VHH binders against EKC/KEOPS complex subunit cgi121 (cgi121). Designs and how they scored, part 42

Target 1, 174 residues: EKC/KEOPS complex subunit cgi121 (cgi121), of Schizosaccharomyces pombe (q9p7j3)
Amino acid sequence: MILPLFPETQVHVFVYENVSNCAAIHEQLISQNPIYDYAFLDAATILYKKQVYSAIIRALEDRRDEQMKTKTIHSEVILSLSPKTEISSAFRQFSMTKKSKNIVVVKIDSKLTEEEEFERLDKLVEGNRVEFSDEELQKLIDFKVLKKNYKLDPSTLENPLASILSSIALRGYS

## First folded at step 20 (VHH)

Design qq7 (from qo3 with S30E R108Q)
Fold by ESMFold2, fold request of step 21:
Structure qq7 (fold): chain B 174 residues (1-174), chain A 123 residues (1-123)
Amino acid sequence: as target 1 above (174 residues)
Amino acid sequence: QVQLVESGGGLVQAGGSLRLSCAASGFTFEDHHMAWFRRAPGKEREFVAAIAYTGKYTFYTDSVKGRFTISRDHAKNTVSLQMNSLRPEDTAVYYCAATYAWDYYTEQAYEHWGQGTRVTVSA
């Protein structure tokens, strides 16, 4: 898939449920294995497709403008989900952990079709692929985690999407 | 209270060795990747070495590869930097740092910092 603002950048997003090997994937991430060059997100933190797309767009804008804070575009997606500028906290709150059960996986700068990228990713992830859709994401979200990560109060919970997207779009790094 | 306390700095002749140590307290050491950064006189702070929270993976800036060795001790909550074949350009204040993020080379990824220990390498 190609986002209209970034016509030369191919992006793929996959969702897996019931993943049994998150600990093994996590070990590959901390070892810097280039085969695992994706953003692995904990699905318990993702409620909307737009949440993920907004973080991808923010990361791509920061790369375009030479404003990235992290080493890779995929780590920049993890940071971009956060309402805060602290990289360590963003990883703790949004990245897949050894204990995660459901994940959202983002590939940016793919040279492959979605089908081809899926074939590579499916060799790495032991789980069941589901559709990347608001309907499937809503089954996997932990609302307590969402509320904590974005500091949502009762009035914000009335329309959490707008508050979440504002946090991603307007986050300062100073 | 989060604390990272470096020790082992000092004056050493070129070609010599020093071992830096960093004692950690007040946070979950077992979940944190650890690193050493350094600031030479008149320069910005730069990455030296990092070690993943498991102790299994280490990373080094090019200028120290083969000369410096990072290690960690989970029982003592310490990280160490063995510095061999020291050169005058290694003269700096050395800082211990900790992060949850596996973005090892990025200074801004580190959430806990020590006060530093001074290393001076004379010709």
Scores: ipSAE 0.811, ipTM 0.915, lowest interface PAE 0.8, mean pLDDT 92
Fold by OpenDDE, fold request of step 21:
Structure qq7 (fold): chain B 174 residues (1-174), chain A 123 residues (1-123)
Amino acid sequence: as target 1 above (174 residues)
Amino acid sequence: QVQLVESGGGLVQAGGSLRLSCAASGFTFEDHHMAWFRRAPGKEREFVAAIAYTGKYTFYTDSVKGRFTISRDHAKNTVSLQMNSLRPEDTAVYYCAATYAWDYYTEQAYEHWGQGTRVTVSA
């Protein structure tokens, strides 16, 4: 996928459910294995496609503006999901853990087609790929976690997407 | 309530060794990556070494590779930095830091910091 604001950057997003090897994947991430150069997100924290895309766009903007707070664009995506400025908090809130069951995987700067990238990633993830859609994400979300991550209250829950996007966009502004 | 307390700093001659220790409390040590940073006089704080929360993976800045060894003790909630073959350019205040993120080299990733221990290496 090509984002309009970043036509030179190819982005792929994949969703996996019932992943059995998150612990193994996590091990590779903490080892800094370059083969696992993705943003691995806990699907329990993701409700909307636009949430993911907003984070991706923000990360790309940060990179463009040389304002990245993290070392890698994928870590920046994780940070960009968070309403908080703290990197550790963002990882705690949104990154895949060894206990995760469902994940969202983001690849930025891909040189492969979506299918090719999937074939590559599918060798790393032992789970079932599902469609990257609000419908599928909604099945995987933990609303308790979502509410906590974005401090959603009865008022903001009337339009969670708007609230989430606002939180992402206005991170560090309050 | 979070506390990182460094110890082991001091004056040492070039070629000598020091072992820094950091005692952690007030947070979940076992799920945090630990690191050492240092700030030399007139310089910005820089990454020295990190160790994953599992203790299985370690990372070092190039200038200390082969000389420094980072380790951790989960039972004691401590992280250590064995510094061998010390050089005058290793003179700095050394800081212990903790992070949940595996962004080891990024100073901003670390949410907890010690007050530092001074290491002075004389020529």
Scores: ipSAE 0.925, ipTM 0.955, lowest interface PAE 0.5, mean pLDDT 96
Fold by OpenDDE, look of step 20:
Structure qq7 (fold): chain B 174 residues (1-174), chain A 123 residues (1-123)
Amino acid sequence: as target 1 above (174 residues)
Amino acid sequence: QVQLVESGGGLVQAGGSLRLSCAASGFTFEDHHMAWFRRAPGKEREFVAAIAYTGKYTFYTDSVKGRFTISRDHAKNTVSLQMNSLRPEDTAVYYCAATYAWDYYTEQAYEHWGQGTRVTVSA
């Protein structure tokens, strides 16, 4: 997929449910294995496609402006999901954990087609790929976690997307 | 209350050794990656070494590879830095730090910091 604001950057997003090897994947991430150069997100924390894309765009903007806080664009995506400026907090809030069951995987700067990237990623993830859609994400979300991560209250729950996007966009500006 | 308390610093001659220790409390130590940073006189703080929360993976800045060894003790909630073959350029205040993120080399990734322990290596 090509984002309008970044036409030269190819992005792929995949969703997996019932992943059996999140612990193994996590081990590879903490080992800094380069073949796992993705942003692995806990699907329990993701409600909308626009949430993911907003984080991706924010990360890409940070890179463009040479303002990344993290070392990698994928880590920056994780950071960009958070309303908090602390990297450690962002990882705690949104990154895949050893206990995760469902995940969202983001690849930035892909040189492969979506299908080719999927084939590559499919060797790493042992789970069932589902469509990257709001409908599928809504099946995987943990609203308790979502509410906590974005400090949603009854007034913002009427339109959580707006609140989430505002949190992402205004991170560091409040 | 989160605390990271460094110890083991001091004056040592070039070629000598020191072992720094950091005692952690007030947070889930077993879930956090630990690292050592240092700030030399007139320089910015820089990454020295990190160890994953599992203890299985370690990371070092190039200048200390082969000389420094980072380790951790889960039972004691401590992280250590064995420094061998010390050089004058290793002179710095050494800081212990903790993070949940595996962005080991990034100073900003670390949410907890110690007060530091001074290491002076004489020529």
Scores: ipSAE 0.913, ipTM 0.948, lowest interface PAE 0.5, mean pLDDT 96
Fold by ESMFold2, look of step 20:
Structure qq7 (fold): chain B 174 residues (1-174), chain A 123 residues (1-123)
Amino acid sequence: as target 1 above (174 residues)
Amino acid sequence: QVQLVESGGGLVQAGGSLRLSCAASGFTFEDHHMAWFRRAPGKEREFVAAIAYTGKYTFYTDSVKGRFTISRDHAKNTVSLQMNSLRPEDTAVYYCAATYAWDYYTEQAYEHWGQGTRVTVSA
């Protein structure tokens, strides 16, 4: 997809459930293997499509404005999901781990169609692709994790979208 | 309480060697990537070397490749920097640091820092 404010930037988002090789993928990430240059997110932390879009937009705005804090645009997406400015904590809270079961994968600056990018990614991820939709994300979320990551109280858990999006927009103040 | 304590600094002649050590406590050492940064007098702190939490992957700034070796010992909760073929431009305070993020080169990614140990390399 192409975001209106970033017309030259192609973005793809994929969701996988029942992933059996997150430990192997994690090994490739810590080794800095360029084939794995994606943002690999734990789906247990993602409830809405808009949550992911907002983090992507924030990362792209920071790149445009020369305000990026991390080395790559994909690591900047991970940071942008967090309400805090601490890079280490953002990775701990939102990145795929060795023990993750379901993941959301983001590719920014893709030179490939969605189908072509999927074919490449499918060689790396041993799991079942599902639709990137609020319906599928809702099946994969862990609400205890969501509450902790965004400091949601019981009243906001019924309609957490506004709280989550404001946290991303105001990073460090929510 | 989180602590990173560096040791092994000192004065050495150009061409010589030093081994720095960093003792870690108060956090889960086995989950953290470790790094050395350095700050020369009047200069910005810069990345020197990092080692992934597994010990399997190491990363170096170009100016130290082939001369410096980072290692870690999970049993003792230490990270070390073997510095060989030292040059006057290696003169700096060397800092040990820890992060969960695999953004190794970025100073702001490191959540725990030591107080530093001074290395002076004479011509």
Scores: ipSAE 0.802, ipTM 0.915, lowest interface PAE 0.8, mean pLDDT 92
Fold by ESMFold2, fold request of step 21:
Structure qq7 (fold): chain B 174 residues (1-174), chain A 123 residues (1-123)
Amino acid sequence: as target 1 above (174 residues)
Amino acid sequence: QVQLVESGGGLVQAGGSLRLSCAASGFTFEDHHMAWFRRAPGKEREFVAAIAYTGKYTFYTDSVKGRFTISRDHAKNTVSLQMNSLRPEDTAVYYCAATYAWDYYTEQAYEHWGQGTRVTVSA
């Protein structure tokens, strides 16, 4: 997919459930293996498609404006999900861990079609691909984690989308 | 209380060797990547070396490759930097740092910092 403000940038997002090899993937990430150059997110932290797209857009805006804080666009997506500016905390809160079961995987600057990228990714991830949709994400979210990560109060938990998107958009101003 | 305490700095002649050590306490050392950064007089702090939390993967800035070796000891909660074939350009205050993020080269990724130990390399 091409985002309107970034016409030269192809983005793909995949969701996997019941992933059995998150520990092996994590090992590849910490070793800096370029084959694993994706953003691997813990699905327990993601409730909405718009949450992921907003983080992608924020990361791309920061790259365009030469304001990136992390080394890669994929690590910048991880940071951009956070309402705060601390890179270490963002990774702790949103990235896939050795113990993750379900993941959201983002590829930015893809030179491949969605199906071609999926064929590559499917060789790396041992799990079941599901649709990237609010319906599937709702099955995988941990609401306690969501509330903690975005400091949501009880009055916003019924429809927290606006609060979450505001947190992503306002990072660095508050 | 989180602490990173560097030691082992000093004055050394060019071509010599020095070993820096960093003792860590007050956080979960076993899930943190560790790094050394340095600040030369009049310059910004720059990345020197990092080691993944497992101890299996190491990363170095180009100017120190083959001369510096980073290592860690989980039993003692320490990280070390063996510096060989030292040059006057290596003169700096050396800082130990820790992060959860595998963004090793980025100063802003590091959440815990030591106060630094001074290394002076004379011609």
Scores: ipSAE 0.818, ipTM 0.921, lowest interface PAE 0.7, mean pLDDT 92
Fold by OpenDDE, fold request of step 21:
Parts: sequence; C-alpha cells; structure tokens
Structure qq7 (fold): chain B 174 residues (1-174), chain A 123 residues (1-123)
Amino acid sequence: as target 1 above (174 residues)
Amino acid sequence: QVQLVESGGGLVQAGGSLRLSCAASGFTFEDHHMAWFRRAPGKEREFVAAIAYTGKYTFYTDSVKGRFTISRDHAKNTVSLQMNSLRPEDTAVYYCAATYAWDYYTEQAYEHWGQGTRVTVSA
C-alpha cells in the first residue's frame, strides 16, 4: 500500500496468528540476517491498524527529516510505537519475542506487490495469515500489556485509540 | 542497582595487547546484548564491538576487525574485549554497554553504561 503523505514509499503490513517459529525468526533478527528486514511486532501489543500506521508514519517522518534515532527504518517503527524515547524499552515493549505466538510484520520500502511480499514473507513465518484489521487485532491483543505499555487508566480506556495515538505522536514532548 | 564496571585499561605500546573486562550486575544479563564503545580525545563516542545475548553473533567496526575480539561469560556476567595489534588511533576511553534491542551499532539503543576504562597506545 501507499501512504498518502509518502507516495514514494510502499508499505505492507501482515498479521500472523499461531506462529510456531518465532524463536527461529528472533534468532535471525539478532543475527542481522538481511532476509528478515522487517519490523516484527508482538501482536499482543497492537490493538488498532491506526496504531501501526501512526508508528509507520512517525518513522517515515523521522527519516524524511533525518532525525531517525535507530539505524533502520524498521527499528524506527518499533521505537515509534512506544511512548518512551528509549530504544531498548521500545523493543522490550513491542518487538516480537521468542515466546510470541501472534505477530504483526511491517515492511517499509517494499519493491513488491502485497501478494509478492506475502509470498516472500510466508517462507519465513510458520503461521496463519489473518486480515490486517481492527477486528483481527482485537482478538490477539493482551490488554494487560497494552495498558502497561501506554499507561492506560479507566479514563483513557474510554477512548484507547486517541490515547495511544497521542502517546505515539507526543513521544518526547511529555 | 544496575552496574557495569570496566577494567583492564592501561598504557601499552603499539603492537601490544590488552584485555578489557566488564562486570555486569543489577539486570538480566542473559537477555541483553553487550557492546563496547570508545571515545577518543576530541572525538565523539563510537561503536567498537557488540555481542548478541546468545553469544553466537559478534559485530565489529571495520577498523578493529581481525584485531579485536568480543566475548561474554554468562556464568560470570562479564563481557570482554581482547585487543591485539593495538594502534595509537585505538587510544580512547572504552565503555561497556547493554541493550535489549538488536540495534547494535546505535549508541542510543544502549540503556546501561559503564564509567569507562582508559586505553592509551603509544607510538
């Protein structure tokens, strides 16, 4: 897909459930295998499509402005999900772990169609692809983790999306 | 309390060797990637080497490849940097650092830092 504000950048997002090889994927990530050049997120931490898109846009804006804090755009996406400025903390909060079961995978700067990218990624991920939708994400979310990551309270839980987006957008300004 | 304590620095002649050690405590060492950074006089801190939390993967800046070796000991919660064939340009304060993120080359990714140990290589 193409984001309106970044027409020259193609982005793909995929959701997998019941992934059996997260540990193996994680090993490839820490080895810096270029074949795994994606942002691998724990789906337990993602509630909305707009949450993911907001992080992607934030990362792209940082890149545009030459203000990236991380080395790669995909790491920047992980950072951008976090209300905290600490990279290590962002990874701890949002990145896929060896124990993850469900994941959200983001590809920035894809040269492939969505289907082509899926075929490529599907060789790396042993799980079931589901639709990238709020409905499907809602089935995979861990609300305890979500509440912790964004410090949601009863008042902000009335409109979690607004709170999450504001946290992402205002990172470093609070 | 998180602590990273470097040791092993000193004065050495060009071509000589030093072994730096960093003792970690106060955090889950086995879950963190470890690295060495250095700050030369009048320069910014730069990446030197990193080792994944598994110990299986190591990463080096180009200028130290083949000369420096990073290793870790999980039983002792230590990370080491064996420095061989030292050069005057290796003169710096060397810092031990820890991160959860696999963004090894990024200084800002590291959440824990030591106070550093000085390495001076004379011509």
Scores: ipSAE 0.924, ipTM 0.954, lowest interface PAE 0.5, mean pLDDT 96

Design zi17 (from zd4 with S30N S31T)
Fold by OpenDDE, fold request of step 21:
Structure zi17 (fold): chain B 174 residues (1-174), chain A 120 residues (1-120)
Amino acid sequence: as target 1 above (174 residues)
Amino acid sequence: QWQLVESGGGLVQAGGSLRLSCTASGFTFNTYRMGWYRQTAGNEREWVALIAKSGRIDYADSVKGRFTISRDNAKNTVYLQMNSLKPEDTAVYYCTARLYDKYGPTEDYWGQGTPVTVSS
């Protein structure tokens, strides 16, 4: 897909459930294997498509302004999901772990079609692809984790999307 | 041969101030994003303050209102004024220079680091 404000940047997002090899993927990420040049997110921490898109946009804005905090655009996406500025906290809260079961995978600057990118990614992930939709994401979310990550309370739970997007967009502006 | 040399670190009491300096050489300073990171033993390096070539400035939440980053392109120097220092600010502070293209960072330079210790 193409984001309106970043027409030159192609983005793909994939969702996998029942992934059996997250530990193996994690090891490849630690070793910085270039074949794994994606943002691997724990699906338990993602509730909305717009949450992911907002983080992507924030990361792209940081890149545009040459103010990335992390080493790669994909790591910047992970940071951008967090309401906190600490990199370590963002990764702890949102990044795929060895124990993750369901994941969201983001590719930025893809030169491939969505299907071609999927074929490439499918060789790396041992799980079942599901639709990238709010409906599917809400099946995978851990609300306890979500509430903790974004400090959601009864008042904000009335409209959690607004609260999450505000946290992402206004990080560093409070 | 590029170089980043930090100075200004040391021991200071809580509530005190320090001013760090980083002098660059061997690259076109004014085209780079400059900044400061800090690291404590056993932990990952965290960003503190960044100043882009455009002048955009970002601060980590933990230092907002207390730290001020600035740069002097004529002197190839970036500064970090640290006021109201806290014990949790104790770390080795690293100067960094980053060059970008449209896809992201292409060059990253780091200083050797200058230690800052804030006693309670």
Scores: ipSAE 0.932, ipTM 0.969, lowest interface PAE 0.5, mean pLDDT 96
Fold by OpenDDE, look of step 20:
Structure zi17 (fold): chain B 174 residues (1-174), chain A 120 residues (1-120)
Amino acid sequence: as target 1 above (174 residues)
Amino acid sequence: QWQLVESGGGLVQAGGSLRLSCTASGFTFNTYRMGWYRQTAGNEREWVALIAKSGRIDYADSVKGRFTISRDNAKNTVYLQMNSLKPEDTAVYYCTARLYDKYGPTEDYWGQGTPVTVSS
């Protein structure tokens, strides 16, 4: 996929459900294994495709402006999902954990086709790939977690997307 | 060889002010993003304030309105003015210099750190 604002950057997003080896993946991430150069997100925290895209765009903007807060573009994506500027909070709230069952995986600057990237990633993730769509994401979401992460109240729950996107876009500006 | 030397840390009472300085040498200062991180024992470093070569400035939420970052390219120095200090600002503050290419950071330099202690 190519983002209109960043035509030179290829992005791929994958969704896996019933993942059995999240703990193993997590250990590889901690050890900074380069073959795991992805952003691994807990699907329980993701409700919309636009939420993920917004975070990616925010991360790419930070890179463009040379204002990345984290070390890698993928970690910056995780940070960008958060309404808070604190890195540790963002990772705690949105990154895959050892106990995660469903995940969203993001690849930035891929040199491969989507299918080729999938084949590569499929060797690392033991789970079932599902479509990256709002319909599939809403099956995996934990609304309690979502409400907590974005401080959603009854008034904002009427249009969660608008609230989420605003939180991402306005992070650090209010 | 590159070097980042911090100064200005110390003990201050809550509500007080400190000004940190970081002087760089051994690299082309004006091409780097400069900034400050802080770290407490047992925790990961957290970013505090960053100033890009373009002049873009970002602040962490916890310091917005209280801290001000600036740079003087002629002196190869980056500053952090810290006002209205709180006990939770107590940490070792690290100066950082980061160089970018189109894919992201290519060089990352860190100072040795300067301790800041804010008493109640």
Scores: ipSAE 0.919, ipTM 0.963, lowest interface PAE 0.5, mean pLDDT 96
Fold by ESMFold2, fold request of step 21:
Order: structure tokens, then C-alpha cells, then sequence
Structure zi17 (fold): chain B 174 residues (1-174), chain A 120 residues (1-120)
């Protein structure tokens, strides 16, 4: 998909449920294997498509403005999901871990169609692809984790989308 | 041969101030994003303050309002003024220079680090 503000940047997002090899993927990410150059997110932390797109947009804006805090655009997406500026807490809270069961995978600067990128990714992930949609994401979210990550209380839980998107968009500006 | 030389670290009491300097050589300073990261004992390196060639500045939440980054392109030097220091600011501070293309960072230069200790 093409984001209007970044018309030459192709982005793909995939969702997998029941992933059996997160530990193996995690080892490859730690080893910085270039075949695994994606953002691997724990789906338990993602409720909305717009949450992911907003983090992607923020990461791309920081790249455009030469103010990335992390080494790669994919790691920058992970940071950009966080309401806080600290890199280590963002990774702890949003990144796939060895114990993750469901994941959201982001590829930025893809030279492939969605299905071609899926064919590559499917060789790496042992799990079942599901649609990247709010309907599927809500089945995978852990609301206790969401509440903690974004400091949501009962008043913000009635409209969590706006609070979450504001946290992503305004991080560092307040 | 590029070089980043930090100075200005040391021991200071809580509430005090320090000014870090980082002087660069061997690359075109004014085309690089400059910045400061810090590393506390037992933890990974974290960004503190960044200043782009355009002049855009970003601060980490933990230092906003207390630290000020600036650059002097004529002297190939980036500075970090650290005010109202807290024991939590105790770390090794690293100067960094980063060059970008349209796909992201292409060069990352790091200084050797300058220790800062903030005593209670």
C-alpha cells in the first residue's frame, strides 16, 4: 500500500495468528539477519489498523527529517508505537518476543507486491495469515496490555483510538 | 579518518550543571545529524538529544526542559548543556554523527564517550 504523504514508499502489513516459531524469529532478529528485515510486533499490543499506520507515518516523517532515533526504519516503527521516547521500553512493550503467539509484521520500502512479499515472509513465519483488519486485530489484542502501554483509564477506554493516536502523533512534542 | 572527541564530563552534585562538547573532524560536519546518547550501567544506549542539519531538535522525555543541544558548524562542534542534573542522569554520554539517504541512515559515527556522575 502507498501512503499519500509518502507516495514512493511501498508498505505492506501482515497479521499471523498461532505462530509457532517466534523464538526462532527472535534469534534471527538479534543476529541482525537481513532476511528478517521487518518490524515484528506482538499482536497483543495492536488493536487498530490506524495504530500501525500512524506509527509508520511517524517513523517515515522522522526519517524524512533526519531525526530517526533507532538504526532502521523497522525498529523506528516499533519506537513510534510508544507514547514515550525511551527506545528500550518501546521494544519491551510492542516488539514480538520469544513468547508471542500472534504477530503483526510491517515491511517498509518493499519492492514487491503484497503477495510477493507474503510469499517471502511466509517462508519465515510458521503460523496462519489473517486479514489486517480491525476485526481480526480485536481478536488478538490483550486489553490489559493495551491499557498499561497507553495509560488508559475508564474515561479514555471509551474512546481509546483517539488517545492512542494522539500519543503516537504527539510524542516528543509535549 | 573521522574523529569525534567528547569533553566536559565529570562529577557534579544534583541540581548542578555541566556542558558537554563534541568536536568533529574528517567528515563534512554540517551535512550530518548530530546528537547525544547515553548509557547507564546495565542498560542499552538511549538517545538524549538530536539536532538535524536543518536545525530541527528532538529531546528525550527524561531530559526535556533541562538539557539544551546546539551546534556550531564553524567549529565543527555540538554541545549539550545539562541543567538541573539528577542522579538518574548518571551515564556515559556519547556523541554521534549520522548521515542519511532516502532509505535512512548510511553512516553512524560514535565518540568514545564521556562519563557524567551526578551525586546526591
Amino acid sequence: as target 1 above (174 residues)
Amino acid sequence: QWQLVESGGGLVQAGGSLRLSCTASGFTFNTYRMGWYRQTAGNEREWVALIAKSGRIDYADSVKGRFTISRDNAKNTVYLQMNSLKPEDTAVYYCTARLYDKYGPTEDYWGQGTPVTVSS
Scores: ipSAE 0.812, ipTM 0.925, lowest interface PAE 0.7, mean pLDDT 92
Fold by OpenDDE, fold request of step 21:
Structure zi17 (fold): chain B 174 residues (1-174), chain A 120 residues (1-120)
Amino acid sequence: as target 1 above (174 residues)
Amino acid sequence: QWQLVESGGGLVQAGGSLRLSCTASGFTFNTYRMGWYRQTAGNEREWVALIAKSGRIDYADSVKGRFTISRDNAKNTVYLQMNSLKPEDTAVYYCTARLYDKYGPTEDYWGQGTPVTVSS
């Protein structure tokens, strides 16, 4: 996938359901294993493709402007999902945990085709790949968590996408 | 050898002000993004204020409107003016310098930290 605003940056996004080894993946992330150079998100917190894309774009903009808050572009994606500026909060709210069942995996600056990247990632993730689509994401979402993460109320829930994107885009702008 | 030396920390009452300074040496200061992070015991380090070489400035929500970051490239110094301090601002404050390439950070330098204590 190529983003129009960043034509030189190849991005891949994968969705896995029924992942059995999230705890193991989490340990590898803690140990900073370079093979696991991805953003691992809890699918329970992701409702829309555009939510993920918006976070990716924001992270790439931060990199472009040399204003990243975190150490890696992938960690910056995780931060960019959050309406809050605290890194710890973003990771707590959106990052894959040991208890996660379904995950969204983001790769920035891939040198591989989508299929090649999948083959690589498939060796790391023990689960079933599903399509990266709003339809599939909506099957995996925890609305309680979503509402909490973005402070959605009955009014904003009328158009959750707009609210989420606004939260992402306007983070730090108060 | 590069060096980042912080100064200006100390004890202050709530509502008071402090001005932190960080003087850099051993690298091309004006090509780096400069900034401040803070950390409390048992917690992860959090970003506070960042100033890119382009002049773009970002503040954490918790300090926006109260803190001001600035840099003087001629003096190789970055500053953090902290006003209306709160007990929640108590932490060790770290100066940081970051260099980028097209893929992201390539160099990260950190100071030893300067403690800031805000009493209620």
Scores: ipSAE 0.932, ipTM 0.969, lowest interface PAE 0.5, mean pLDDT 96
Fold by ESMFold2, look of step 20:
Structure zi17 (fold): chain B 174 residues (1-174), chain A 120 residues (1-120)
Amino acid sequence: as target 1 above (174 residues)
Amino acid sequence: QWQLVESGGGLVQAGGSLRLSCTASGFTFNTYRMGWYRQTAGNEREWVALIAKSGRIDYADSVKGRFTISRDNAKNTVYLQMNSLKPEDTAVYYCTARLYDKYGPTEDYWGQGTPVTVSS
């Protein structure tokens, strides 16, 4: 898909449930294997499509403005999900780990159609693809984790979207 | 051959100040994003302050209000003024220069690092 603010940048987002090989994927990410050049997120931390798109937009804005803090656009997406500027805490809180069960996978600057990118990714991930939708994400979220990551009051957990998006957009400005 | 020469590190008491400098050669300084990262023992490098060729500045939360980054393109030098220093600021500080294309960083230069120790 194409974000209106970045018309030359093709982005694909996939969601997998019941992933059995997160440990193997994690090893490939540590070794910087280029065929694994995606952002692998723990789905327990993602409630909304807009949460992911806001992080992608923030990462692309920092690339455009030559102010990326991390080495790759995909690692920058992981940082951009965080309300805090610290890279290490963003990775601990949002990245897929060896123990993750469900993941959200982001590809930026894809030269492939969604179907072609899916076929490539499906060879790497041993799990079941589900739709990238608020409905499916809601089934995979851990609200206790979400509350902690974004410092949400218990009263806002039914409609936390504005608080989450503000945290992503305003990181570094407060 | 490119070079980044850092200076200004050392030992300072909590509450004190230091000014780090990094002088560049061997590349077109004014086209690079300049910046400072730091590394504490047992941890990976974390960004501290970045200054783009456009003049846009970003600070990490932990240093905002206490540290000031600036650049002097005529002297090919980037500075980090560190005020109100805390023991938590103890680290090796690295100067960095980064060149971008539309897909991201294409050149990524790092200094040797200058140690800063803040005693309580």
Scores: ipSAE 0.811, ipTM 0.926, lowest interface PAE 0.7, mean pLDDT 92
Fold by ESMFold2, fold request of step 21:
Structure zi17 (fold): chain B 174 residues (1-174), chain A 120 residues (1-120)
Amino acid sequence: as target 1 above (174 residues)
Amino acid sequence: QWQLVESGGGLVQAGGSLRLSCTASGFTFNTYRMGWYRQTAGNEREWVALIAKSGRIDYADSVKGRFTISRDNAKNTVYLQMNSLKPEDTAVYYCTARLYDKYGPTEDYWGQGTPVTVSS
């Protein structure tokens, strides 16, 4: 997919449920294996497609403006999901861990079609691909985690999208 | 070869101020994003303040309103004015220079770090 504001940047997003090898993937990420150059997110933290797209846009804006805080565009996406500026808390809250079961995987600057990127990714992830859709994400979310990560109270929890998107967009301006 | 020479660290009482400076050589200073990160024992480095070649400035939430970053391209120097210091600001502060192309960072330079200790 091509975001209108970043026409030279191809992005793919995949969702996997019931992933059996998150520990192995995590080890490869720590080792900085270039084959695993994706953002691996815990799906328990993602409720909306727009949540992911907003983080991607924020990361790309910071790259464009030469103000990335992390080493790679994929790690920058992970930071960009967070309402806080602290890198360590963003990774703790949103990254796939060894114990994750469902994941969202983002590839930025892909030179492959969606089908080609999927073929590559499917060799790395042992799990069931599902549609990147709000319907599927809603089945995988942990609302307790979402509430904690974005500090949602009862007044915002019924319709949290605007609060979440505002947190992503306004980080650093509070 | 490139160099980043940091100065201005030390001991200070809570509520006090310090000014860090970092003078660069061996690369074209005005084309680099400059910045400061800090690291506490047992933790990863965290960004503090960044200043792009364009002049865009970003601050971490924990320091916004208290710290001010600036750069002087004529002197190849980046500064961090740290006011209203708290014990939580105790860390080793690292100067960094980063070069970008269209796809992201291509070079990352780091100073040796300057310790800052803020007593309660």
Scores: ipSAE 0.817, ipTM 0.927, lowest interface PAE 0.7, mean pLDDT 92

